Miniprotein binders against p81326. Designs and how they scored, part 75

Target 1, 226 residues: p81326
Amino acid sequence: MLHFGGFIMEINHISKILEKEREEYIRNKVEEYLKQGFSKDDAVNKANQSWRTYIGHRIQDVIYNLLKKFLKDSGLKVTTDKALNNRNLPEELDKVKRLIAINYGEYLFLPDADVIVYKVENNDIKIIAIISVKNSFRERRFETTYWKLKLKESPVTSHIKVFLATPDKDNEISYKCPNGKPKKMRIILEYELDGIYFLKEDFEETEKAKHFGKIVEDIIEISKKL

## First folded at step 6 (miniprotein)

Design h24
Fold by ESMFold2-Fast, scan of step 6:
Structure h24 (fold): chain B 226 residues (1-226), chain A 83 residues (1-83)
Amino acid sequence: as target 1 above (226 residues)
Amino acid sequence: SDLEKRAEELIEKAIELILEAFKLLEEGRPEEAIEKLKEAVRILQEALELARKNNLDELAERIEELIKLAEWLILMYEKIKES
């Protein structure tokens, strides 16, 4: 069995690997764009844009695999919105999909839930949490908040915890009042969501804003109350 | 200032359109909801140009956030329409 110290060690190791991967990725992409005839400045800008897209998917995969590994022994299961969008679903995943769907009149829509944690007890499924993974806040800033508010409207989904996980490399939501000026994004996200988990060390910690290393123990504690 | 009042009026009109889009989607009318959101974006872009031209930085930031919200909603509603 792994204790939570093992989880923290895995996170620290992966963060270092991702930093090295970034350097190699950008170097290779800059060379690729230069060969296509782009200027050096354009090649660098395009490589950085490409990295932001790539790392978003990479971080989501890492979070999925870490949570699956460390929650398994607690009887908790992990899936992704990509798995739920497959054309033919196993019965268990079809039930998960139905339990997180939001009603819009004649339409039923899934929230943007990159990672989903649930449990199965006596053939009954309980959704514990959904985790939205954001690498950047330049676009779709309040998307996660919207889904939290919609889930709260139904007694079927109102218990589901909505978490944000982010490296926040541009310090967009790391502090509530940097330089004495309130950051509306950080304040709103912390107020409306059930938690913000940072994949970085430098941020303002609160009861809801924590290092990502605490997410496993928080999810386990929440699941015990359901 | 008259220009600040004009920009605020445009923002209010755009917010009303966004709220109307929420109601239309709940009624199962995503195509009409998307059209209201597109109209809101057009009005907000007009307000943004006015704010930037007059160096109203805080107002411009607020308008930019509303445009991002409306554009994200259009993408989500398009996805709902396709399912």
Scores: ipSAE 0.000, ipTM 0.129, lowest interface PAE 18.3, mean pLDDT 78
Fold by OpenDDE base, second read of step 7:
Structure h24 (fold): chain B 226 residues (1-226), chain A 83 residues (1-83)
Amino acid sequence: as target 1 above (226 residues)
Amino acid sequence: SDLEKRAEELIEKAIELILEAFKLLEEGRPEEAIEKLKEAVRILQEALELARKNNLDELAERIEELIKLAEWLILMYEKIKES
């Protein structure tokens, strides 16, 4: 546990370092899009969107691999929604996919699940948690809460914990009431989700809002109750 | 598969090296940080080869992104070393 906590504190630096790449990345992408015939404004917008996707994937991958490593000793398994988007799934992953599916009548759809934590006991699969990784909240502020609410509607999925992991670079949800003004997004996310985990030090800690270093312990504790 | 497992183990090791490089940088040891990152790149390249040989496209993509991260960090740390 001590090793994980100390190791995960370094994740705070990943986000900061990646942000230093941004200026050069944006410049290069702007030039690329200009060469493709886009206007300057469109090129800048596209470059910024490309950056968000790029950095988001990197953070997600680091989080996935860290969780996979540190949960392994507890007998917990980790996968992703991307891994489940295959026509030929191993039996285990096919079961995982079915156990997180949301019913829309004639259709079943998967929630956005950057990381899925599950256990296998006596050949039965139990889904423990879904973790959404978000670098920024500009476009899809309450998407994770939507999926939490949808999962809660079914007795099959209602037990699944939904967590948000974020560096919250722009301090959109780091504090509940900065300067005495309530941050609607923080309040709603904290209320609706089972936890928010920050990849940074500067945030308002609560029972549900914690440093990312606590996520492994929390998941293990949840797994013991299932 | 055994090969997928090996690739994932290599990825985990590479991530550990990347995080170790961050610590070394904070300690004012950029040269050692760069060496750790170079090692991470080598390990990830091995993992990438495994992924490609087994037609694991999603895994290959993840590995390529980590390689890009490590290579970028090397360039950044080299600039810091020169400053």
Scores: ipSAE 0.013, ipTM 0.322, lowest interface PAE 8.1, mean pLDDT 85

Design h25
Fold by ESMFold2-Fast, scan of step 6:
Structure h25 (fold): chain B 226 residues (1-226), chain A 83 residues (1-83)
Amino acid sequence: as target 1 above (226 residues)
Amino acid sequence: SDLEKRAEELIEKAIELIREAFKLLEEGRPEEAIEKLKEAVRILQEALELARKNNLDELAERIEELIKLAEWLILMYEKIKES
């Protein structure tokens, strides 16, 4: 059980690193834009927009590395959709790609699978979970739900858990009914997906909406049932 | 056959429109994404007519699957637009 405590400690450590990284990134980008002749207000706005793009990729990398590190001892493997899009795939990853692809007759499409967790049993591969990482919900808010619904249609993929991982800093899906008005996106995502893992402290917790610190334990438990 | 190649060409064009719709939604342009999906449905319906008239049952089933996908995406994107 010590490795779950280690995971939580490493998440907390990385959160502090990301906080300092943000401060340094914004400071450097503001200076860069000021040197280019932008006003202070424009420089700050542009720096914040640049950070939003940067942090999206950064969070995906962090989640991938954390899961790879902490699932390794449980016999679980982790890959990314970026790895699966390589022209020359190892046989194992080619099999992973085929096992998560959605069949449209002659055509196969990959779901929105930023991080993929699988295991190898004998010579067979079983996909455990697909994790979609979203820093913002202004775009692609229901893409994860779409892929979950498609995966459910096939016996080959219907067992695959689809999770969303998000810091949700703008509180777009953190609460179901803020000020008495229902947030359709939160309600739909929680209903259709297998879980939402928040990289933040303040949100409405449910059996499906949890702190990111619980994801490793949940994935290991799911893997044992397959 | 020549007819099968023509139908497959229409299918590929429709799939590309669906991919373009995904990108437009990612850019916060749901109205334009919906229009691309509607165009994809129109092209797929043309391909379906061609497949049915020529008794290409397997191809017709594939086209019907893609139409269902595009129509479902239109419904979801309409909901996103209203949010």
Scores: ipSAE 0.000, ipTM 0.192, lowest interface PAE 13.4, mean pLDDT 79
Fold by OpenDDE base, second read of step 7:
Structure h25 (fold): chain B 226 residues (1-226), chain A 83 residues (1-83)
Amino acid sequence: as target 1 above (226 residues)
Amino acid sequence: SDLEKRAEELIEKAIELIREAFKLLEEGRPEEAIEKLKEAVRILQEALELARKNNLDELAERIEELIKLAEWLILMYEKIKES
């Protein structure tokens, strides 16, 4: 019990730790953009955008490595959409790619899948879950829900769970009805997705909105039912 | 039992090391934090062996959870250090 509390505090610290680097990162990027001939205001804006991208990738990488490590003992495998964007894929990853592809008639496209969890049994691959990692919801707020709905349209992909993992830095979806006012984004995301996992302590917990520490257990449980 | 007490003492020591690691991280000393966490894992592994030898299944499960936590922290801090 006390042990989960320590874990919760640490995940909360990821965002804080990463944010400590922000000032130096921004300063360096501003200087770089000024040298490229941008105005001060443009340089600052570009630096901030660069930081958002950078921090997003770092959080994604942490989550990927974490899931890879903790799911390994359960015989579950983890990959990413980036790993699937190669012309020459190993047979296993080529199968994974085909099993998450969405049909658009003449074309097949992959959903945004920051992390893909799958198992291999008797030489058959079963996709278990896709995890989307979002640091903030300023852009592409419902992109993950779009992909969930598209995956649900095919019997090949309808079983795939789609989860959102987020520190929700700006507290955009942490509560459903703060001050009695419904947060549309939280309500819609929670309704459409299979789960939301918070890398923070201060949020409204529900059956589908949980602390990130529960994601491994939930994925393992889902894998046993497939 | 004396062995259960020893296992609990080891757990307490490991938790303290984890707390120290957090403080070190806040101070911008990730390498030292990682070393504290590695020490915590070693201590917890000793406690786990004690628990298993004495058929203390509930205690063993708790220790395993702490090991997972410490290992997660190590992984995270290493990634922070490399970035």
Scores: ipSAE 0.015, ipTM 0.307, lowest interface PAE 8.2, mean pLDDT 85

Design h26
Fold by OpenDDE base, second read of step 7:
Structure h26 (fold): chain B 226 residues (1-226), chain A 83 residues (1-83)
Amino acid sequence: as target 1 above (226 residues)
Amino acid sequence: SDLEKRAEELIEKALILIFEAEKLLEEGRPEEAIEKLKEAVRILQEALELARKNNLDELAERIEELIKLAEWLILMYEKIKES
């Protein structure tokens, strides 16, 4: 129980903690781009873009590591889409990849599966959940909802829960009706997905919109029903 | 075949439009984004017709999935526009 309280506090500050690295990162990247012959303005813009990508990956890594740690005792396993992007996969991961793949005829593509949670029972693999991690909703806002629908179309993948995890730094989906105006993106994401998990305290909680600290319990509960 | 090549070119063109639509949405121009997506659907429908005429079932299915994606994005962007 005590470990969970400290965990929740750390999660709420992940974005803030990582943002402390921003100034140094930007400075270093600007210098790199200037050396490559870019103008000062171009170098700054490119550095900011690089930071957005970098911070996104860092948040994904944090979430991955947290889930891996907290789900270990329950016997659940965690992987990523990046780990599955290999020609030579261990048998277990090869099976995981096949069990989450979306069919486009000649090609199989993976959904945005930043984190994949699965269990192994009697040498059988069952996919429990896919977690998409988004730091901001500037790009590909509804891609996760598309993948959820695609997963539902196949009996192989229809049971897989799709969750969104986000710090929602810009408060794009933290509240449904701020100032009396509906935030359609929040409403749509909440409707289409199995859950939204916030890495912050300041949000409107609902049945599907919860603090990230609840995701472990929810995943374990789902795993018991499979 | 020449028709397969043309279908692939159309798919590429449609994908570019889908990516442009995302950028337009980020810029706060949802109407223009929707128009780009509608154009992508039109191009993909042309590609679908080419695939069907050549009995390229696998390619046709792939194109149909891309149309579904574009149509889904249109629906979502329209919902955002009304917000």
Scores: ipSAE 0.025, ipTM 0.286, lowest interface PAE 5.5, mean pLDDT 86
Fold by ESMFold2-Fast, scan of step 6:
Structure h26 (fold): chain B 226 residues (1-226), chain A 83 residues (1-83)
Amino acid sequence: as target 1 above (226 residues)
Amino acid sequence: SDLEKRAEELIEKALILIFEAEKLLEEGRPEEAIEKLKEAVRILQEALELARKNNLDELAERIEELIKLAEWLILMYEKIKES
């Protein structure tokens, strides 16, 4: 199947751009922190923390735009949790929001759904997938699993696929058993989620853990079964 | 209605604790997050007893689901703490 060659090529090109952007960003931030009186080690650490925040938003935008572009011809639509939090929602997005909202008694909350894929058929909306984008797993490693469990408990949302997309630069979930020692986080995330898509080349591939280049193909196949 | 209101108040109190636990985990404080979740489980168990004693089957089912979620979060947060 060569239909998604353009998608894979575009991901590879963007990956190279992001690496150059990272080097320049960190270099500039280190200089900035040094001028503020931080030690070299502190400046490097703060620059890396700043980059994690910046790249998180950048990767979310990249993923949103790529999925919107490559899913459009398959009749699939893409939105974001940020779009759903607007006060004056179009009727279609208001319906999307209602179909993914989780009930906590008197309160309805949206899951951490950075990117949402849905389809519209005869004025009926079907949510296909929610994609959580994580640049790092230091403090929030099981958040996506929490939202998967909540969605699974309702007949309205139990069909929705929950995916994790991550560059995983620190190799926190790239392998199950490096040198024979299990990575508990990888095992738990792969077990509970519907898929993990890596924005990197080096990782232990399984039926549920794949290169991000496979996501368009997988989403289209899932949508055909709904 | 008074007993049902009491059960709902306990559920709301437990939900607040669950959200506080998530915030504490985001701040790198898993031990405190786990304590908040354990308190939420205790409160939900009180609410469950009230619901069952008064034959509020739908409410009891909802409370049981929240207890399972909170207990599962405790296990996950303990794994995070262990790493």
Scores: ipSAE 0.000, ipTM 0.141, lowest interface PAE 16.6, mean pLDDT 79

Design h27
Fold by ESMFold2-Fast, scan of step 6:
Structure h27 (fold): chain B 226 residues (1-226), chain A 83 residues (1-83)
Amino acid sequence: as target 1 above (226 residues)
Amino acid sequence: SDLEKRAEELIEKALELIIEALFLLEEGRPEEAIEKLKEAVRILQEALELARKNNLDELAERIEELIKLAEWLILMYEKIKES
């Protein structure tokens, strides 16, 4: 039994909560910076930058918890790159880490895998997808693309789907240019990645660029083919 | 093998150039980005020749896809430059 309607309703509810959190967070941070002696303009700018960092982590947590909740009944497991960086890993997570880590000589790098979806069958682990969560594209815009290219190079990791999840509030990749074409960043990301999932309503859906509400169903279908 | 390792080294150099080109384009430097991509294609073509000569079919296919990526990016960047 899959409850996709419940998933969409929960996304909508969380979006409203995050808007209220933003207003209170910024108000409190502006007061804090003013007390530290910053000018009003500097305090506002610093508060907005602080919010961008905070909401980035908050959205990652939300996506992790939503996917964990709604994929559980399909036998799929969810973890994070943060969990995989622990020194003492359970056997299962140690196997997950080995299946996604990229070796650069002496160094073991995890891709930009904020959320990792995998399954366990007959004690074998199969990585289904990694999801990179981006609140803004101000810097390191193509980091996810780099990791996709590196994963594609190995027979161990080439099957792993690499997804981007983003609210894209600044319309950096969901907006079309005046001539009707997508922006260059959108074209590159959509071409190279396996999918982009928007946490917003207003954009043109394509085969690869979809509303976040479709991610659970897509992951389950991918899992059936592995 | 030594030849397979050399091909992998060339692929790594090309990937570095492709990533550098993506950052250069982001900084509004499309001419430099295009030149980095052209160098990446040249290096990948050298890697492709090594892979084909040694019957490394899977590696050759992977290199061909990277060449297609770099060539596509060159075309896109040239269009961006011309408005």
Scores: ipSAE 0.000, ipTM 0.127, lowest interface PAE 15.9, mean pLDDT 78
Fold by OpenDDE base, second read of step 7:
Structure h27 (fold): chain B 226 residues (1-226), chain A 83 residues (1-83)
Amino acid sequence: as target 1 above (226 residues)
Amino acid sequence: SDLEKRAEELIEKALELIIEALFLLEEGRPEEAIEKLKEAVRILQEALELARKNNLDELAERIEELIKLAEWLILMYEKIKES
């Protein structure tokens, strides 16, 4: 446990390091898009979008690997929705995929699940939690909330905890009522989700809004009750 | 594709090594941390070659940034070791 707290501080540092490379990344991408025949304004916009996608994946990868490592000793397993997007899945992952699927009548679809935590006991798979990783909330602000609500509609998936992990660099959801004004997005996300975990120190802590360092402990505790 | 999957597996392995290195630093073992980071860089270079050969530009960019991160950490740990 002591090692996880120190490492999370390093995660925050890693995020800052990645952000320092933004200017160079944008410059290179702008040049690339200009060579492709885009206007300067279009090239800049595309470069910025590319950066958002890129940094989002990097943060997701870090969170995935952290959870995989720290949950391993507890006998918990971790996968991703990307790993489940295969026609030829091992039996275990095929079962995981089926256990998180949402029913839309004639169709089954998977929720957005950047990280999926599950356990295997007596050859039975139990899904414990889904973690959505968001670097920014500019687009699809309540997508994670939608999936949480959909998962609640079925007795097969209603027990699955849905967490949001974010550095919240723009302070969009770090505080509930900054300057006395309620932040709608923070309030709704905190109400609808099972928890929000911040990869930063500067945020308003509540029962559901915690530092990312608490996520491993919380997941382990949930796993014991299932 | 199978190649994309292999590249992602290499990235995952490299990230695990980077994480291990961070823990080793916390334990006051910078030499071992540097070894893990050097191994991570090697693995990422292999992944980068795979990505480039298959014109996976987005993946290549992700790998390049991880290499930069690992190299930066090596430099930082070397400074700590000398201190």
Scores: ipSAE 0.021, ipTM 0.396, lowest interface PAE 4.3, mean pLDDT 86

Design h28
Fold by ESMFold2-Fast, scan of step 6:
Structure h28 (fold): chain B 226 residues (1-226), chain A 83 residues (1-83)
Amino acid sequence: as target 1 above (226 residues)
Amino acid sequence: SDLEKRAEELIEKAIELILEAFKLLEEGRPEEAIEKLKEAVRILQEALELARKNNLDELAERIEELIKLAEWLILMAEKYKES
């Protein structure tokens, strides 16, 4: 489809923008820490740590905006866990929040759902997918599997697809060992989750592990079955 | 009742520890998260005993679900340490 080609083009443009942002961010943060009296080595280390936190939020925002833009014409809506934690929720978002909440008696916990895709039909809300966004292997990837398993336990939430989206720049889960075997965590994530979408070009694709460029058409196809 | 209030206070403290553990796991600190989660399980088991001795079946079920959550998080944190 023509609009999916536009999606791929925007992903490529954003990748280049993020590379430039990294260089500028690190430079500016090093200068900031030096002005605060840190040594050059400490300033560099703190700047790199700051970038790791920043890029996590930045990639989440990018994915949210891309999905919102490209799913709109298919009648699908996109929100974030940050939006659902707002003090004053619109009625529609309050319903979304209740439909993804995991019940522990009187206590309700929300999964760590960075991006949420849903549809509204005849005033009814159906949750399509939850997307967990991770910029590095060392971050919260195993929490994604926990939330997937909890969602499967309830008939209200068992249909919800749980995806991981990651640039995996350090080849932590996209790399195969010389003997052809995937790394342990890749095996676990691919087995437990409904899909992994890589924000990179060079990796071995499988039925569940795909280029991020395929996520829009996959979500649309899933929504047709609901 | 005073006993039910004590159980609720224990549950609140355990939930705070579970939320701290989520944050620690998010920060890549699984050993500290496991320590918080084990303390949460201990507190929840104390609350569960209070609920059971007083025939508070609904509260006991709620506590059992929180223990399952904390135990799942311990398992996930242990897997993270191995990775």
Scores: ipSAE 0.000, ipTM 0.181, lowest interface PAE 15.8, mean pLDDT 77

Design h29
Fold by OpenDDE base, second read of step 7:
Structure h29 (fold): chain B 226 residues (1-226), chain A 83 residues (1-83)
Amino acid sequence: as target 1 above (226 residues)
Amino acid sequence: SDLEERAIELILKAFELIREAEKLLEEGRPEEAIEKLKEAVRILQEALELARKNNLDELAKLIEWLILMYKELIERAEKIKES
């Protein structure tokens, strides 16, 4: 059994490998947008935005499948917010959806939950953790923090751990005080979230900021306390 | 190394096939998607052999993981086909 720890060091390469597709992807998308009648500058901008969305989904899928695989032996289950966006859900997933919903008075809305980890015991579902996956922090920098705070407001959801997983490609949150200057985003995210997990080696490790390799162990440990 | 680059090229090619397979699944064409995924797995197996022969242990492990992921995707697609 390849120990999860050895597999995790390899995740650092996934982001690098995916980034090698960028040039070809951009070229093809630029051509597509030019054919649609956009200007060259608009086509390039749209292609770059499309790439950011695309690479984000790819990293999310990788993380989802990793967690699903490595948590399976522990009896833990994994789903996504996308899987919950169906009118006809199996009973299990319908319960999961209800257990992560945030109350806005007349309306219930789901938090952004790229990955949802839960357990089923005696036909009861317990939500363990929500993992938000971010490739970059150019947009929606504190959305995960907002959802954590909202989940904390209800006794139904207050126990749910919220984690951020990121390769932090642009080194936006890898260090707290690079060159003696505090990185506001790193400090706030680390303070408000239950953990940050990096898909890279070059970062400042703390009690809450760890390599992605630790996430499975941490989730399993949390699951035992619930 | 040239061999590491070749292994990475194979991985990238596998990713292209997976993107095609995902599109085919969205289009309701699961049979064709499964064939693309199977081809991707075959390419990754070739990449794995290259990585192992050249003592690229980290890359080999990554490729092994990718193979496992895509085999699971095949299983999911097969279930969709039967449904």
Scores: ipSAE 0.014, ipTM 0.318, lowest interface PAE 8.0, mean pLDDT 85
Fold by ESMFold2-Fast, scan of step 6:
Structure h29 (fold): chain B 226 residues (1-226), chain A 83 residues (1-83)
Amino acid sequence: as target 1 above (226 residues)
Amino acid sequence: SDLEERAIELILKAFELIREAEKLLEEGRPEEAIEKLKEAVRILQEALELARKNNLDELAKLIEWLILMYKELIERAEKIKES
């Protein structure tokens, strides 16, 4: 049995811890850069850039471990693209990799699949969902949509749900038409992807744009239909 | 809660050690990284005892999950060390 209230509480608690960690991280990095001879303004800018990289990895780890914990009792398994890029793969993960790889002539590439949810039935693997985790949208804004469109081209991968998970702290995709002006990025991402899950409270909720706390129950419901 | 703040301070101290461990893993120094990760788990276990003793049930569940996560990271680092 799953406890979705506990899942939401763990997300909120992690957010509080990460905010305190951010303050300490920035202070330490500013001090470090000042000792290296950078100006105060440059040190602050470099510390903030360092934090954005650091927190991106942390959010991916958190999402992976939360999904692994809360999906296991539903018979669902979770892995990462990092795990799939190991040279010597277990047979199960090698099969997962083959089922999501995209063909470019003589080359095969993995999509932007930070977290992958799958199930095993009668020694056959079914991929349920791929989750792309984005801390910011400054670089490679539509990479996730590109991979979604490529996956739809093959009968092997066309059923795979592609989700985006993001804190969207800069409000880049939180609303479709703020002040009556369409936000191209939000509109395109919502249209092309199977869902957007926000790690924040303030956003425009739709059938496809939800709080991250909904992701576990959504994935379980999808898996029942496969 | 004052006790909740103390538990969170221990968690943040553990996170600092985990950051150091990740940097060591990137530099190809898994033995030193494993030692940092083991110390981080020890501090998280201390935070867990504090949370449980003071009936902070939701925080205790989070700390139990963090311990499990970093024990898995230790196992992965040990495999890297052996390869």
Scores: ipSAE 0.000, ipTM 0.194, lowest interface PAE 12.9, mean pLDDT 77

